VHH binders against F-box protein At4g00755. Designs and how they scored, part 6

Target 1, 377 residues: F-box protein At4g00755, of Arabidopsis thaliana (Mouse-ear cress) (q8lg03)
Amino acid sequence: MDFVNNLDTDTSLSILSCLDDPSDIVRASAVSRSWRQFVVKYSLSKNLCLKLFHQLSNVDHIIETSNDRNGESSEAGSSSLMDTRLLEKEHRAFALLARGCMSSPIESCIADAIRASSTDNYPVESILNTLEKRDRIGRTPSYWSSTGQHKTTVPESLLYKLIGDLCLITEVSIHPFQAYFQRGHPIYSSHYVRFRLGHEKDNSPHYNNSQDKKGEPGKSSIESNYVWTYTSQEFSMAQENRLQSFQLPEPVLCIGGYLLVEFLGRVQTQEMDGQYYICVSHVKVEGRSLAKSFRVENVDDNGKFGLKVLSYNDPKKMEEMDAEAGQDMDAEAGQSQLRNLEQLLNLLHRHPLDVVDYVWPDESDDEYAESEDEAEP

## First folded at step 23 (VHH)

Design L6 (from J5 with N32Y)
Fold by OpenDDE, fold request of step 25:
Structure L6 (fold): chain B 377 residues (1-377), chain A 119 residues (1-119)
Amino acid sequence: as target 1 above (377 residues)
Amino acid sequence: EVQLVESGGGLVQPGGSLRLSCAASGFTVSDYWMSWVRQAPGKGLEWIGRIYSGGSTRYNPSLKSLVTISRDNSKNTLYLQMNSLRAEDTATYYCARELWNDDEAFDIWGQGTTVTVSS
C-alpha cells in the first residue's frame, strides 16, 4: 500500500516517525520516488539520527568532498532548488551515518594513549603500557602507575584518542594491575571508574610532535583542553586481577574522538611508602568506528561542528573489495607461510612466560648476641 | 590490493646502522597500528615495537639494540632505524599491520627483509 500518496502528510509523518531502525528509513526511501522525496523532504534520516544520537544536534553543516559533487553545477539555482539539494545532502549523509552506526564492525576503538593525570616512574610505567593486552612483555611488567597519594579521594585519569572522529562506544574494559613482584601481591584498583567522551577545545592541530610530552604528568588538568559531551555513571570496580567490562547504558556516539577514563577512590597502599596508588595493565574500548566515512571539522566553542563525508561507499564493501582484490593472485604458497607465521605469533602471545618466582632471600636472623658484659666485682 | 613491502636489508658490520622501509599499498599506514617483528635463524618471532595510529611508539623492553620506528604519511611508508647493531640482530625483519581484533594480532604481513650483522 502506497500510504504516502494516499494519506495526508501528517499521518504519513506520524507513521514513518515510528520507525526506530535507520535501515527502515533507508528501505522506505527505496520504495518509490515519491517515498524517497517524502523521506528527504521531511529529513526523516536526520531526525531519526538525532533521536538516537543527541550529540548530532551539534552538527552545524555537512561537507561533501568535491568528487561527490559530480552533479552540482555551480549555477545559482532558485532558492527552492538549493533547499532541495541541501535536503538531499542531509539525507545521504545521515543515512550513511545511521548505516555506519548499525553495521560497522565492533572493534577496538583506541588509536593512541595521549596522557595520564600522573605517572610514577615515567616512561617505564606510562599510559602506553595500558594498550598491551598482557600485564607483561616478556619478563618485564607492563602497566601504568599513578603517583602515590596520601588521600584516597585524589582521582586519576587516562586520556585516549579514538580511531575516528566519530565512534560509537559501547563498552570499556579495565584490568587493574596486580603487582606480583611486591610482597602480598597488591592489586592497585579504584573503587569506581567513570568515562567521559568528547573533543579537543582548540582545533589548532597542536601537532606538537614533541614525542616527549605525551604521557608526562603535566601540571595542567587534562580537562582544561577538552570538552566532555558525555559523562557516564560511576561504575564499581572490583579489586581483582582481571579484565572488567563496563557496558555503557546505551551506545554513545563520541564526536571528536577522545575518551577519558577516571579512577575514583584509591583502595590499595604500597607497603614501602604507605601511599595509595592506582595501576592499570590494560584498557580496552569497544565500539563502531565511522572513521572511513566521516570527519569532524571546525568544532567551535559551542561544540558546533562540520560533518565531512569522506566517502559514500559502504565500509563493508570497501573491506570486501580489499579482501576480493587479494584473492586473484597465486598466493596459495605465500598464504600458508604467512598463516604459519601468524599462528606462531599468536602462540608467542599465548605462552604464559613462566613467572620466575623471585625467591626473596630469607633475611637470616642475625641474632645480635647481646654480649652480657659481666661487670667484674 | 593490500600489501606491505619491506626493503633496506643487507649486510652490516657490528656497530653499524641500518634503516629499513616498509611501503604500504591499498591502505593508509597512519590509520592502523603498525609493528616491526623479526625472526632470527632457528628462533621464534620477536616483536620489536609498534607505532600507533596517533604516532606514539612502543618498543620491546627486552631489546638490547637502539631502535626507532617512524612513518612518512606522504609516502605511506613505515621505517625502522637500527643503531649499534650486533650479531644477535641478524634476522629477517617483517612489518605487519595490527588488527583491532581480539582473535588475531596481525592481518597483513610483508615478505620480510633480511639483515645480517657480521664482521
Scores: ipSAE 0.528, ipTM 0.826, lowest interface PAE 1.3, mean pLDDT 84
Fold by ESMFold2, last read:
Structure L6 (fold): chain B 377 residues (1-377), chain A 119 residues (1-119)
Amino acid sequence: as target 1 above (377 residues)
Amino acid sequence: EVQLVESGGGLVQPGGSLRLSCAASGFTVSDYWMSWVRQAPGKGLEWIGRIYSGGSTRYNPSLKSLVTISRDNSKNTLYLQMNSLRAEDTATYYCARELWNDDEAFDIWGQGTTVTVSS
């Protein structure tokens, strides 16, 4: 009864294939059964997602959860019936992905810091410090530092885990560290930064569970354990004490949830030893997280994986419900919690921070963790 | 309903140990950065430490030898292990969920659990 029914198949497909925006394909599929059947039959949602995000070519199959699954009770003996159900399943999943990539709110996407290619005075000057916005906590500096190098061409890298298995990344921001405690207050930036997005080869989450013991374990571990499906251009980095934002030319879908920040070209020597260092006080990553809707499972030896749908609820509505539930309280109760949060902020700024401790729960206390070298970059 | 419920507080003798729990409902704790905070009577809030989504932990340096934060994702529960307790550790202990924004705020707090260290 709509105009699609009156057009031949080639003309209808040509019209629908001219839709470049995933949101328009999702809207077209909701207009009528005939429009939806064309979108499903010709895999228009899947194909547009693949055109926009080539990383999705490694999706081998769709997995649905029992909690949000509209189960099919009919026996799947017919080849034509199985083809139809497969296409509908794919359409549902890729339509949800398209909606999430276009409508989820922009948020911070770093879940944790994994490792650096080198770390001076480990663990005091480790990558974990870059998750803190401040460059000081009390009297104690907060930054990551590379080890020293005599050559300017030795790069450094920082590896982060992102929230969940799917994030659409738009921007990475980096705050170089200014050593306010050194003569001249030098800034240990780099000439360029470059970003890589990708996944772990065995798809097993490993947080500080590396057994690399020889050579340069950070570099060796990264090369042997991670696959980078996106590499940015080199961005020029200013030698300035400010948060510097680097907008990716186009949003990038990160499947598997890892970000590598590479620092290229050392610029600043330390007066005491004449060696070049790179130091960073903060790293921030912004994008649209799809973690509430999707998970990556069953990675095989070829890098193919299953895309598991956790919920078909609208990702924007789910995020709004989480935020509203946290703030949708009695006015008096809400104001009391806000007052407590404001007190916490004041406490954190006045917190006595002598040493940043990265001791893990299964490690013993170290009686020799006293050193006057904490002020070193 | 998004909630945090602390438990495990009570009276303990100096030098003793205590393990606090924080049960979360309505959200997954491993999706967020989570903190433990305490407030002694008549004092301001004191940050104890944070556990990141991936399991890394960071502590208040003045408390690092006294506390360990852990998480059991299968139970959606955080823990605070406290050792060698002193009278000055008497406080109400809270767990809190950290917002994903630039203002460094916590949006969800528990009601707290009171720990009293006394002979």
Scores: ipSAE 0.398, ipTM 0.741, lowest interface PAE 2.6, mean pLDDT 75
Fold by OpenDDE, fold request of step 25:
Order: sequence, then structure tokens, then C-alpha cells
Structure L6 (fold): chain B 377 residues (1-377), chain A 119 residues (1-119)
Amino acid sequence: as target 1 above (377 residues)
Amino acid sequence: EVQLVESGGGLVQPGGSLRLSCAASGFTVSDYWMSWVRQAPGKGLEWIGRIYSGGSTRYNPSLKSLVTISRDNSKNTLYLQMNSLRAEDTATYYCARELWNDDEAFDIWGQGTTVTVSS
């Protein structure tokens, strides 16, 4: 039934606005030329994306790469034609974004460990150790440790770079470290964890407003350079030596590609000094990356940004092509190798004489554990 | 100016209930850890409990069964519900903002509100 042509605009908008799945909007746009024109004219893809992901309200403009421009002759068309072209560009970009948010594989979204709020025995107990799903390499412990504190209320944080400027984050997992080499095998967890997603501040020297915004007393030096667009609830973390998964209440679109893990309320003291520490062996972030499709450009102080479209290719097809090309394996393998080398160097700094038989973790074992939990009726 | 103002104190009979309020100004209570602390006459400060930024709570184990901490973000106000009050609960009650530094546990205090439990 071609209701777009048979109904008034308001009724048609009302009907199509009931669609809550971006794929349905795309399907609607594929019904006919008139439907597509309607979807484009009224920015239905954009509006739905904004409804689903409020962070996209900060999209100031869309940038397309020059290769896709070959078909649009620079004829100074009428203001109306320019508006139509803009709407078409918006439709394409937001349709792609919607597709990526729904269809991109769920994967690990951490690209790198950036900084810890504090580190005990740097670099041996650095945040880099949290990138690996292990608490030891051979006989050598592998974990991040905070500095000691006398007060339980002093928080700690770990800052990570995500694999994309746009990532839909669904879950964060944390493995508190158990110091098996210490008497009593203490687990250095926190009472709570909280997650923040955001972007770097544009360090463009805004010359003029030198009003010393005295950083609010208590913002860690890490927070000063970042804008957090999402802050989760506080999740209770068990004092247990296991990977603990914290599912976000809803998938959150990270703009800018940074995650802060905050540890709130120290739990465990070290016997030797009586101070409270937080130690973590592993951090995992799961979600959908749009890194192959989008970049974020020119994030201003208000959080407005340019959305750059890198490719209109299907992200799944790109992943399949990259998997076939072996290129993604090389980059991830290269980063993993680099991380492993850094970790090895850190181990060597700790134990210069110990020949550690470095067993490369076989990546293969993580695939099997996800399948069993779906089967309970 | 950053300020906390407690209210709701007064005279209550043993076994009674009382709800204290702490109105914040100059900052958002949901962005901070907030605590209730009390001081009985001639005694030191006693920590009652905390509400975290995320809304979770932690209590002094000795008082956990008798107190509930909550907040209304729309009012920027912290609450302390106390039930089954006893004479020993007579104290000045303070709300405080927690500071995450090594020097001081709390950076902002209210003026306090006095609760007297008496027959």
C-alpha cells in the first residue's frame, strides 16, 4: 500500500515515525522513489538515530570523502538543490550509522590503555597489563596496581582508547587482581565501579577566555582533558578473583572513543603498609565499532563535532574483506605483539635474570565460552 | 557559594521516626558522595552512612537497620530517614560532601540539625 502518496504528509510522518528500527526506515526508503524522497525530505533516518542515540544531537555537520563526490557536478544549483543534497547526504550517513549500530559484530573495543590515575611500581604494575586476559605470565604476576591510600574514599581510574571514534558500548568487564603471592591472597577490588564515555577536549588554544576555570577541586588531572558525555550508574563489584561483567542499562554510543573506568570505595589493605590498593588484572570492553565507517572531527568545547564518513560500504563486508585480506589480523596481531613486547619488557625490568618462557595466549579459546549460556530454557 | 543546610531535627519520643533533609546549593548532590554524620553530646563524630554518586548506599553496620539515606535529584536534597529512635540517637546530625583526597574526608559540612529523643 503506497500510503505516502495517498495520505497527507502529517499522517505519513506519524506512521513512519512509529518505526523504531533503523533498518525499517532503510527498508521504507527502498519501497519506491517516492518513499525514499519522503524519508530523505523529512530526515527520518536522522531523526530515528537521534532518538536512539541522543549523543548524535551533537553532530554539527557531515563530511564525505572526495571519492564519493565524483558524481556531483559542482554546478551552483539553486538553494533548494543544495538543501536536497544536504538532506541526501544526511540520509546516507545516518542510514549507514544506523546499520553499523545494529549490524556490526560485537567485539572488543579497547584499542589502547592510555593512563591510570595512579600506578604503583611503574612500569611493572601498569595499566598495560589490563589489556591482556591474564593475571600472570609464567610465574610473574600481571596486573595494574594503584598507589596506596589510607582512605577508602579515594577513587582510582583507568583511561582507555577505544578502537573507533564511534563505538556502541554494551558491556564492560573487570577482573580484580588477587595477589596470590601475598599472605592471605588478598583481592584488591573496589566496592563499586563506574564508567564514563567521552572525547578529548579540543586543545585548540582558544586564546581569549583565559579565565582560569580553576578546575573544580577534586577533578583528577585525567578528567581535565576529557569531556564525558555518558556516566553510568555505580555497579557493585564483588571481591572475587573473576572477570565480572557489567552490562550497561542500554547500549551507549561513545563519541570520541574514550572510556574511563572509575573504581570507587577501596576494599583491601596490604598487610605490609596497611594502605588500601586497587589492582586489576584485566579490563574488557564489548560493543560495536564504527571505526571503518566513521570518524569524529573537530569536537568543540560544546561537544559539537563533524561526522566524517569514511566509506559507505557495508561494515560486515568490509570486515569480511579485511578478514580475507588478512590485514585486520596483522594490525591486531601487531598491536597484540607490541603489547606483548611491552609487557615482556616490563617483566624483564622486574626479573632481569628470569628467562620467562613466553607462551603467547592462543586467541582461540575465547570463542567457545559464549555458546553455552544461551541454552538454558 | 557551596552550601549544605540540614533541617527536620526536633524532639521525638522513643520509638518514633524522623526524616532529616539536607539541601545543597552551589553543586549537584548526585555528582558527589554524600554522608550523614552525627555527634552526640560529649561524644565524637559518628559516621552514619553514605550515598554514592550512582545512588547506592552504604551504612554504618551499627545503624544500618535504623536508617535509610536517599536523595531527590530534582530538589538537590539529601535525606536521612530514621526509625525506632532511641535516647542514644540524641545528637546533632550533619550532612557532608565527601572529598576524595588524603587530607580531608569531607570538604563541605552543613550547620547541623539537632535531634532529641526523649519521653
Scores: ipSAE 0.012, ipTM 0.332, lowest interface PAE 9.0, mean pLDDT 82

## First folded at step 24 (VHH)

Design Fa (from L6 with L99S)
Fold by ESMFold2, look of step 24:
Order: structure tokens, then sequence, then C-alpha cells
Structure Fa (fold): chain B 377 residues (1-377), chain A 119 residues (1-119)
């Protein structure tokens, strides 16, 4: 008999609830068919994911693509069978989410720049320039600039769209701009930065159509159009011409796919007009994108939404894990129980999944980059 | 199968205009940064411009006034409009999907379409 079958339900739940990592619950479901059924029946994957990523409490339902496992069967009329199918659907979705959060590659996560709270010399010095890694393209400077302010306390912000509705964000990097063409080569950083992650409000045609990805009236438009479900601490930013990286204290699951970068405390005046500016040459966001697996749909007024599963990562790989786990089980009853316990203890280890990257020839990239001129007058 | 297919190239006279198309299959173009790149005979690659996921565009400063990049999401197709063409615009034109991996510029390339500007 399996270890789970030899213990009562409350004891089994107590033991399995000590697993803190969603990946360990997924691995436990691969030990045997009995363990998988236990994990599914008691929603262990879903509940652990909800504990770790509180934003998932707003998931109202799960939407799967065509040819669901068995949900379209004509013989599925029993309420008990419908409950089982719901639990299996939830398990598949949250198991896939757990794999993505642990094994997806770390990538740049910004899909587009939407708007800044202010922009000097629009569109030349707009937020779009912050997506370029360099502070110039050819001889043309590449940076965003705020408008000038006489008070240091007037903040600025930059709003970005992420590459997916579901991204696990780990790090934001900011390169303040040094005005190499001004006397003294000043650097227009801020004292602090703060990051917010969230979603746009209600996906109504009027609300959605009122958004402008480049240039809208200031901060009040951003406050009216977005809901921030995560706000970081304030990070100190140095007045230095380098990419400055700000690792979040814990990875944050962003649902809805928006990032706000807030700049707090102006540092540097422009000599010509005596006003304070904030200028940024690059913004980069790193994390694990789940965009190939998930979409967020139908966000309502309470922030509840549907989690759409686009494609399960590798159903053949999941089947292989289940078969291998079953083959590892010992047939002797006493030895089988000890081996199950050994497998459970091993599931406390974190094991990142391998991913295969697609690569391009380097000669093309290097030639294009080498042709740009970095010289200054 | 993930694929990019360019079309619309051909012979045009100097001063003319031409619109190139890039049809994508196996992925959604609006989920990525997409670029146009060209290669004149015997020369290296020249980046033309990019369209971001949300539709914003950025161009090579030396080409900005001559080109426009656009996208039709319902057809999953990227376009390059070129105006006031000159003999120096003779090249093979490629569309490419930009990589989210910092170590790569492009992870998918089309086969290219050739534009010849001659009288």
Amino acid sequence: as target 1 above (377 residues)
Amino acid sequence: EVQLVESGGGLVQPGGSLRLSCAASGFTVSDYWMSWVRQAPGKGLEWIGRIYSGGSTRYNPSLKSLVTISRDNSKNTLYLQMNSLRAEDTATYYCARESWNDDEAFDIWGQGTTVTVSS
C-alpha cells in the first residue's frame, strides 16, 4: 500500500502541507497514481499556488481550449463526475503554472512603452527611447525626459506593457541618462525608484479606447486607468551613468501585464533654466513569462478574472513523469512504504527544468551594432 | 510551424513607392517586437525599423523619412511602406522576429523578398 493509503486523510494532508514549493506538489503527484489522485482531490497544487501568489485569489474560473480531457463527454451528467473534472482541470492549470514559475527562462519582459507622466520635447524625448539599450542611435541621443520642475518633490512615472498577462517578475533595471552634450555632463537620476505591477481597469470598449500608449495627460490618467496589485519598496538610485539593477525581495507574479516605474525626488537641475529634470536612457524588466501558456480574460469590477490556458506545456512529458514514478515504486509492502517516504523527502529539493534556446548567427548582430557611431562633439 | 514569408518585392522605377508584406504563421505578430532588415548586393545587413507589441514604431534615423512600418493584427501580417525609392534602395528585404533572449537579436527570419529600383 502507498504511504498515503496507510495514513488517514488528515495526517496525509498535514505531511503534504509542509511542502512550501509548488513544484514539490507537482513532483509528489508523479510518485504514483494514488498520490496524483490525492493531490487532485484535495486541490493541493491550487491551494499552495494561492498561498504563494495572493494575486491568484482573483482567478474566478479556468478556461481551456478545444478538446478538453473529458469535459465534453456525453456521459458526464453526474454532479460527482463534474466535480472531479473541475478538480482535474484546476490541477492541470496550477501544475502548469507552477512549472512555468520554476522553469521558464529568465527573459526581458517589456513588450511596449505606453506613456510617461510628462515628456519634454515630445515625441523626440519620449518613453519609447527607454526601450533602446544604448543612450544614442547613431549620433541621435536616445532617452526619455520629464518636463522641468522647480520643486524636487514632483514625481515622475513611466508605464510599460509586459510581454504577457502572467509574468513572474524578479528584477527591474534602470539606466539614468547622462547628458553628454551639456556642460558638466550632468546625470538626471532621481533619489528613489518604486515599482508597481498590475492590470488595466475594466476591459470596456470606452475604457480601452481612451488609452493612449504615447502621450496622455499626466499622473491622473494613469491612476484612473490602472489597478496596482503590487507596490515595491522605494529603492535608492545612484546618480551614476550605469544600468542599475533592483532585485525584488521576492519574485512577484504580475497578473494583467503592466508595470509602472515611479521616480521620487529630483536631483539635478538643468543649467539653462534652473529646473529639475529626470531623464532615463533604458528600462529593463526581467522575469519568467508565462505568455505562451496563459491569458487573463474578463476582468470584472471586483478584480476577478478568467485564467485561460492556451496550451499545456508538454503533455507527453507529464505522462512520462507519471509512468517513471510508478515504475520506481517497490512491490514489497514494507520496502514500498519506505521508498515512498524517501521519494517524499527528495521532493523538498528544487530542480530547475532545462530549456532549449533558439539561437541566431552572431555575425549579423555584431555588424549592425558596430555600424553605429558613439562619438560626441 | 513558425514561419515568416515576405512578399511584394519586384522592379520599381526611381521615385516610386512599394509596400512589402510579411505574413506570419505559428505565432501572433502583436506578441513580439518585429523588425524589417535589408541587405543590398555585396553589403552587410541594415536595420530598417521595428514595430513594438503595442504598435509603436522606431526607425533607423537614416531611413526614417522614407519608410513606414505597420501591422494588421487580423491578418497576422507586418508591412513595410517605402516611398521615393532610389537605386540605393535595391536590396533583399527581410522581416524578423526579435528575441526576448538578450544574447540574440532575432530568433526567426523570413526568406526575403527582392526589391530592384531601376528604370
Scores: ipSAE 0.548, ipTM 0.814, lowest interface PAE 1.8, mean pLDDT 76
Fold by ESMFold2, fold request of step 25:
Structure Fa (fold): chain B 377 residues (1-377), chain A 119 residues (1-119)
Amino acid sequence: as target 1 above (377 residues)
Amino acid sequence: EVQLVESGGGLVQPGGSLRLSCAASGFTVSDYWMSWVRQAPGKGLEWIGRIYSGGSTRYNPSLKSLVTISRDNSKNTLYLQMNSLRAEDTATYYCARESWNDDEAFDIWGQGTTVTVSS
C-alpha cells in the first residue's frame, strides 16, 4: 500500500524527524491519507516546533476559538477517540505556528515603551523618545537619557512591550545619541548591550495600577514583575552615530511579549558635571509577529501557558491537503508504493543527513538614513 | 477595505475647543501606532502626535500643551482634542496608520477634516 506502511515505525520516524521546513511537513502530509495520519499520530508538527523553539515545551494546552467546548479537556471518556481528536488539534495549531515562524514577513515589533531604570530630566528625556527613529522632532532633541553616575559599572535598562504575546525575534537595533548641541558632539553609548525576552510574572496587569508613570525613574519593579526566559550574549556597541543592528544568533520565540535592553559599561562623561551617561535616540526590534494567528493565555509560575488559536490563515490549503490525501485510493498498489517512495526520497534530498552551514548575507552595504516620509516643504 | 474617516471639523472661534474623531474600519486601531497630522493652507504637513498600541502618547513638542490624543477601542475610534484654538490652527486634519514595515511611515490615510478658526 503506502510505503510509510511498508517501513517500520522507527525507520519512518527517524526519516521524518529530519524535516525542518514546514513546506516539507505539508508535503509529507499530502502524500496519502496514511502519511497524514502518521504525521498526526506521532506529533511530527509539534515535534518540529519543539526542535526549532524550545520555549514551546511550555505549551500546556491548545484553545481553539470555534471548537472549544466546556469539558473538552476534563473528559474521562474513551481515550482512543479523544486522543485522536487532541492530536489533530495539536497538529493544526503547531503546523500553523511553524509556518508562521518561517514565512511571516519581518516587521518592527515594538508596541510600546514601558519603563527605564533611570531617566534624566524626567519626563523630557524618557524612554518614549526611543520609539522615534529621528534624533529630533522639529528642533527639539529626541532621546532617552540615564541619570549621571561616577562609576562606569552602573548599568541601565529599557523595557518594551512587543506586539502581541507571540513574536519570533531576529534582530534588535540601537541608535546611540550624539549630542549635536554639545561641544565636541559627544556620543553617549555603552560598551555593551544585552537583550532579555520574557513575560509578566503575575497574571494581573500591574503597570496601570501601581501609580507607576511611564518612564518614571527610580522604580525597581522590573525584576519583581517579570520573568526572563531568554538572555542574549553581550554585544559590543560601537561609539558611532548610526543605527547598530544586533542579529540574534538564532531567532528567538518570545512568549509573553516583553523585551529588556540592558546597557553595560559607561563610556562618555558630560563636560558639565563629569558624570557618565548613557543616551539612546532609537530602539528597534525586528521579527515575525504571530499576533494575527495566536494568543498566549495564563502563563503560570512554571512558565506553562495555553496557546490560543485565533484563526487559521490557509483554509484553501487545508482543503487541498485533505483532497490530495484521498487521491491515493487503492487503484494501483504497486504504482502507489513506488510514487510514495519517490516522494519520500525527494523529501530527504531537501534535508541531507550531514550538517549544512548556511551563510545569510546579514549585512547590507546600504547606508542607514534619517528621512521624513511625509512632505514638509 | 481598510479605511480611516475623520469627522468633527468645522468653524470654531478663537480660544475655543474642538474634538476630532477618526473611525477605523477593516483593522483594529489598538494593533497599530496611530498618528494625527495637519496641513495648513499653503503649507506642508505637520505631525501632531501619536498613540502607541499600548496607549502611550507622544506629541510634537510645539503642540504638546494644546492637544490630547485618545482612543476608544470599543468604537475602534481615535480622537484629537484641541484646546485654546488660534487662527494658525486652521488646517485640514488627517489621521494615519503607521506601518509595521519600516519601508513606509504611514500606509493608510484618512480623507481629512477641515478646521477653521475664525471670528
Scores: ipSAE 0.537, ipTM 0.818, lowest interface PAE 1.9, mean pLDDT 77
Fold by OpenDDE, fold request of step 25:
Structure Fa (fold): chain B 377 residues (1-377), chain A 119 residues (1-119)
Amino acid sequence: as target 1 above (377 residues)
Amino acid sequence: EVQLVESGGGLVQPGGSLRLSCAASGFTVSDYWMSWVRQAPGKGLEWIGRIYSGGSTRYNPSLKSLVTISRDNSKNTLYLQMNSLRAEDTATYYCARESWNDDEAFDIWGQGTTVTVSS
C-alpha cells in the first residue's frame, strides 16, 4: 500500500518516523520515486541517525569529494534546486553513516598509543606495550607502568588514537599487569576504570606524533588538548591477571577518534619503595570503524564539525577489497614485527641506569616428597 | 658487531674447579637473558643455566649444586663457576644470548671453550 501518496504528510511522517532501523529508511527510499523524495525532503535518514547517535547533532556541514561532484553542474540553479541537492547530499551521507554504524565489522579500533599520564621507566615501560596482547615478548615483560605514588587517589590515564575519526565503540578491555618477576607477583590494577571519547582541540598545536613518542610524557594534563564528548561510568576492575572486558551501556559514536582510559584508585604497592603503581599489559577497544567512509574536518570550539564523505562504496566491499589486497602483507605480522623491532630498539637504547632489576622470586623447590611406598615384605 | 667470546676452558682434575668467562661485544649483557650451554662429545646440547637481565639465576636441576652463573656489568662479561668437576662434565661450553623472538631460543652464540676433566 503506497501510504505516502495516499495519506497526508503528517501521517506519513508519523509512520515513517517509527522506523528505528536505518536500513528500513533506506528500503523505504527505494520503494518509489515518491517515497525517496519524501525520505529526502524530510531528512528521515538524518533524523534517525541523530536519534541513534546524538553526537551527530554537531555535524555542521557535509563535504563530498570532487569525484562525487561530477553530477553537480555549477549552474546557479534556483534556490529550490540547491536546497534539493543539499537534502540529497544529506540523505546520501547519513544513509551511508547509518549503514556503517550498523553493518561495519566489529574490529579492534586502536590505531596507536599516544601518551600516558606518567611512565616509570620510559621508554621500556611505555604505553606502546599495551598494544601488545601478550604480557611478554619473548622473555621481556611487556607492560605500561605509571610512576609511583604515595596516595591511592592519584589517577592515571592512557590516551589512544582510534583507527577512524568516526568509530562506534562498544567495549573496552584492559589487562592489569602482574609483575611475575617481583616477589609475591603483585597485580598492579586500579579499583575503577573510566573511559572518555573525544577529539583534539582546534587550537592545540599539532604536536607531531613523532615528538610525543620521543619526549618524556610531559606532566601536562592530557585533558588540556582534548575535548571529551563522552564519559562513561566508573567500572570496577578486578585485581586479576586477565583481560577484563567493559561493555559500554550503549554503543558510543566517537567523533574525532580519541579514547582516554582513566585508572582510578590505586590498589597495589611495590614492596621496594612502598609506592602505588598501575601497570597494564594490554588494552583493547572494540567497535565499528567508519574510517573508510568518513573523516571529520574542522572541529570548532563548540564541537561543530564538517563531515567529509570519502567514498559511498559499501564499507563491506571496501573491506573485502582491502582483504584481497592485504592478503600479501600480513599487516598484523608486520605491525607485530615493527613493535618487536621497536621494543628491541628500546632495549638497545636502554641506558645502563634504567635496568629494572627484575628480582625473580626463587621458585621454591616444591620438594615432591616421593612417598616411598614401603613395600611390605 | 655483536659477538660472544668464551674463555677459561682447559684440563682439570676430578674434583677440581673452573671458571669460564664469556665476553660480550656489540651489546650489553645486562639487557638480555644469557645462558650457558654445553655439549659433551657425541651428545646433544645441554642447558646449564641462565642469568636474567635483573641478575637472578636459574639452573638446570641436574647441575644446580655444581654451577654458579654471574656477570660483571662493568666488563660486559658472563661467568660460569663450576665446582667438583667430574669426568661427565667434559664438554664444550657455550655462552648464548637468549632471543627475544619466540621462534628461537638463542640468537647469538660464542665459539665455545672446551673443558676436559681427567685424572
Scores: ipSAE 0.000, ipTM 0.241, lowest interface PAE 14.2, mean pLDDT 81

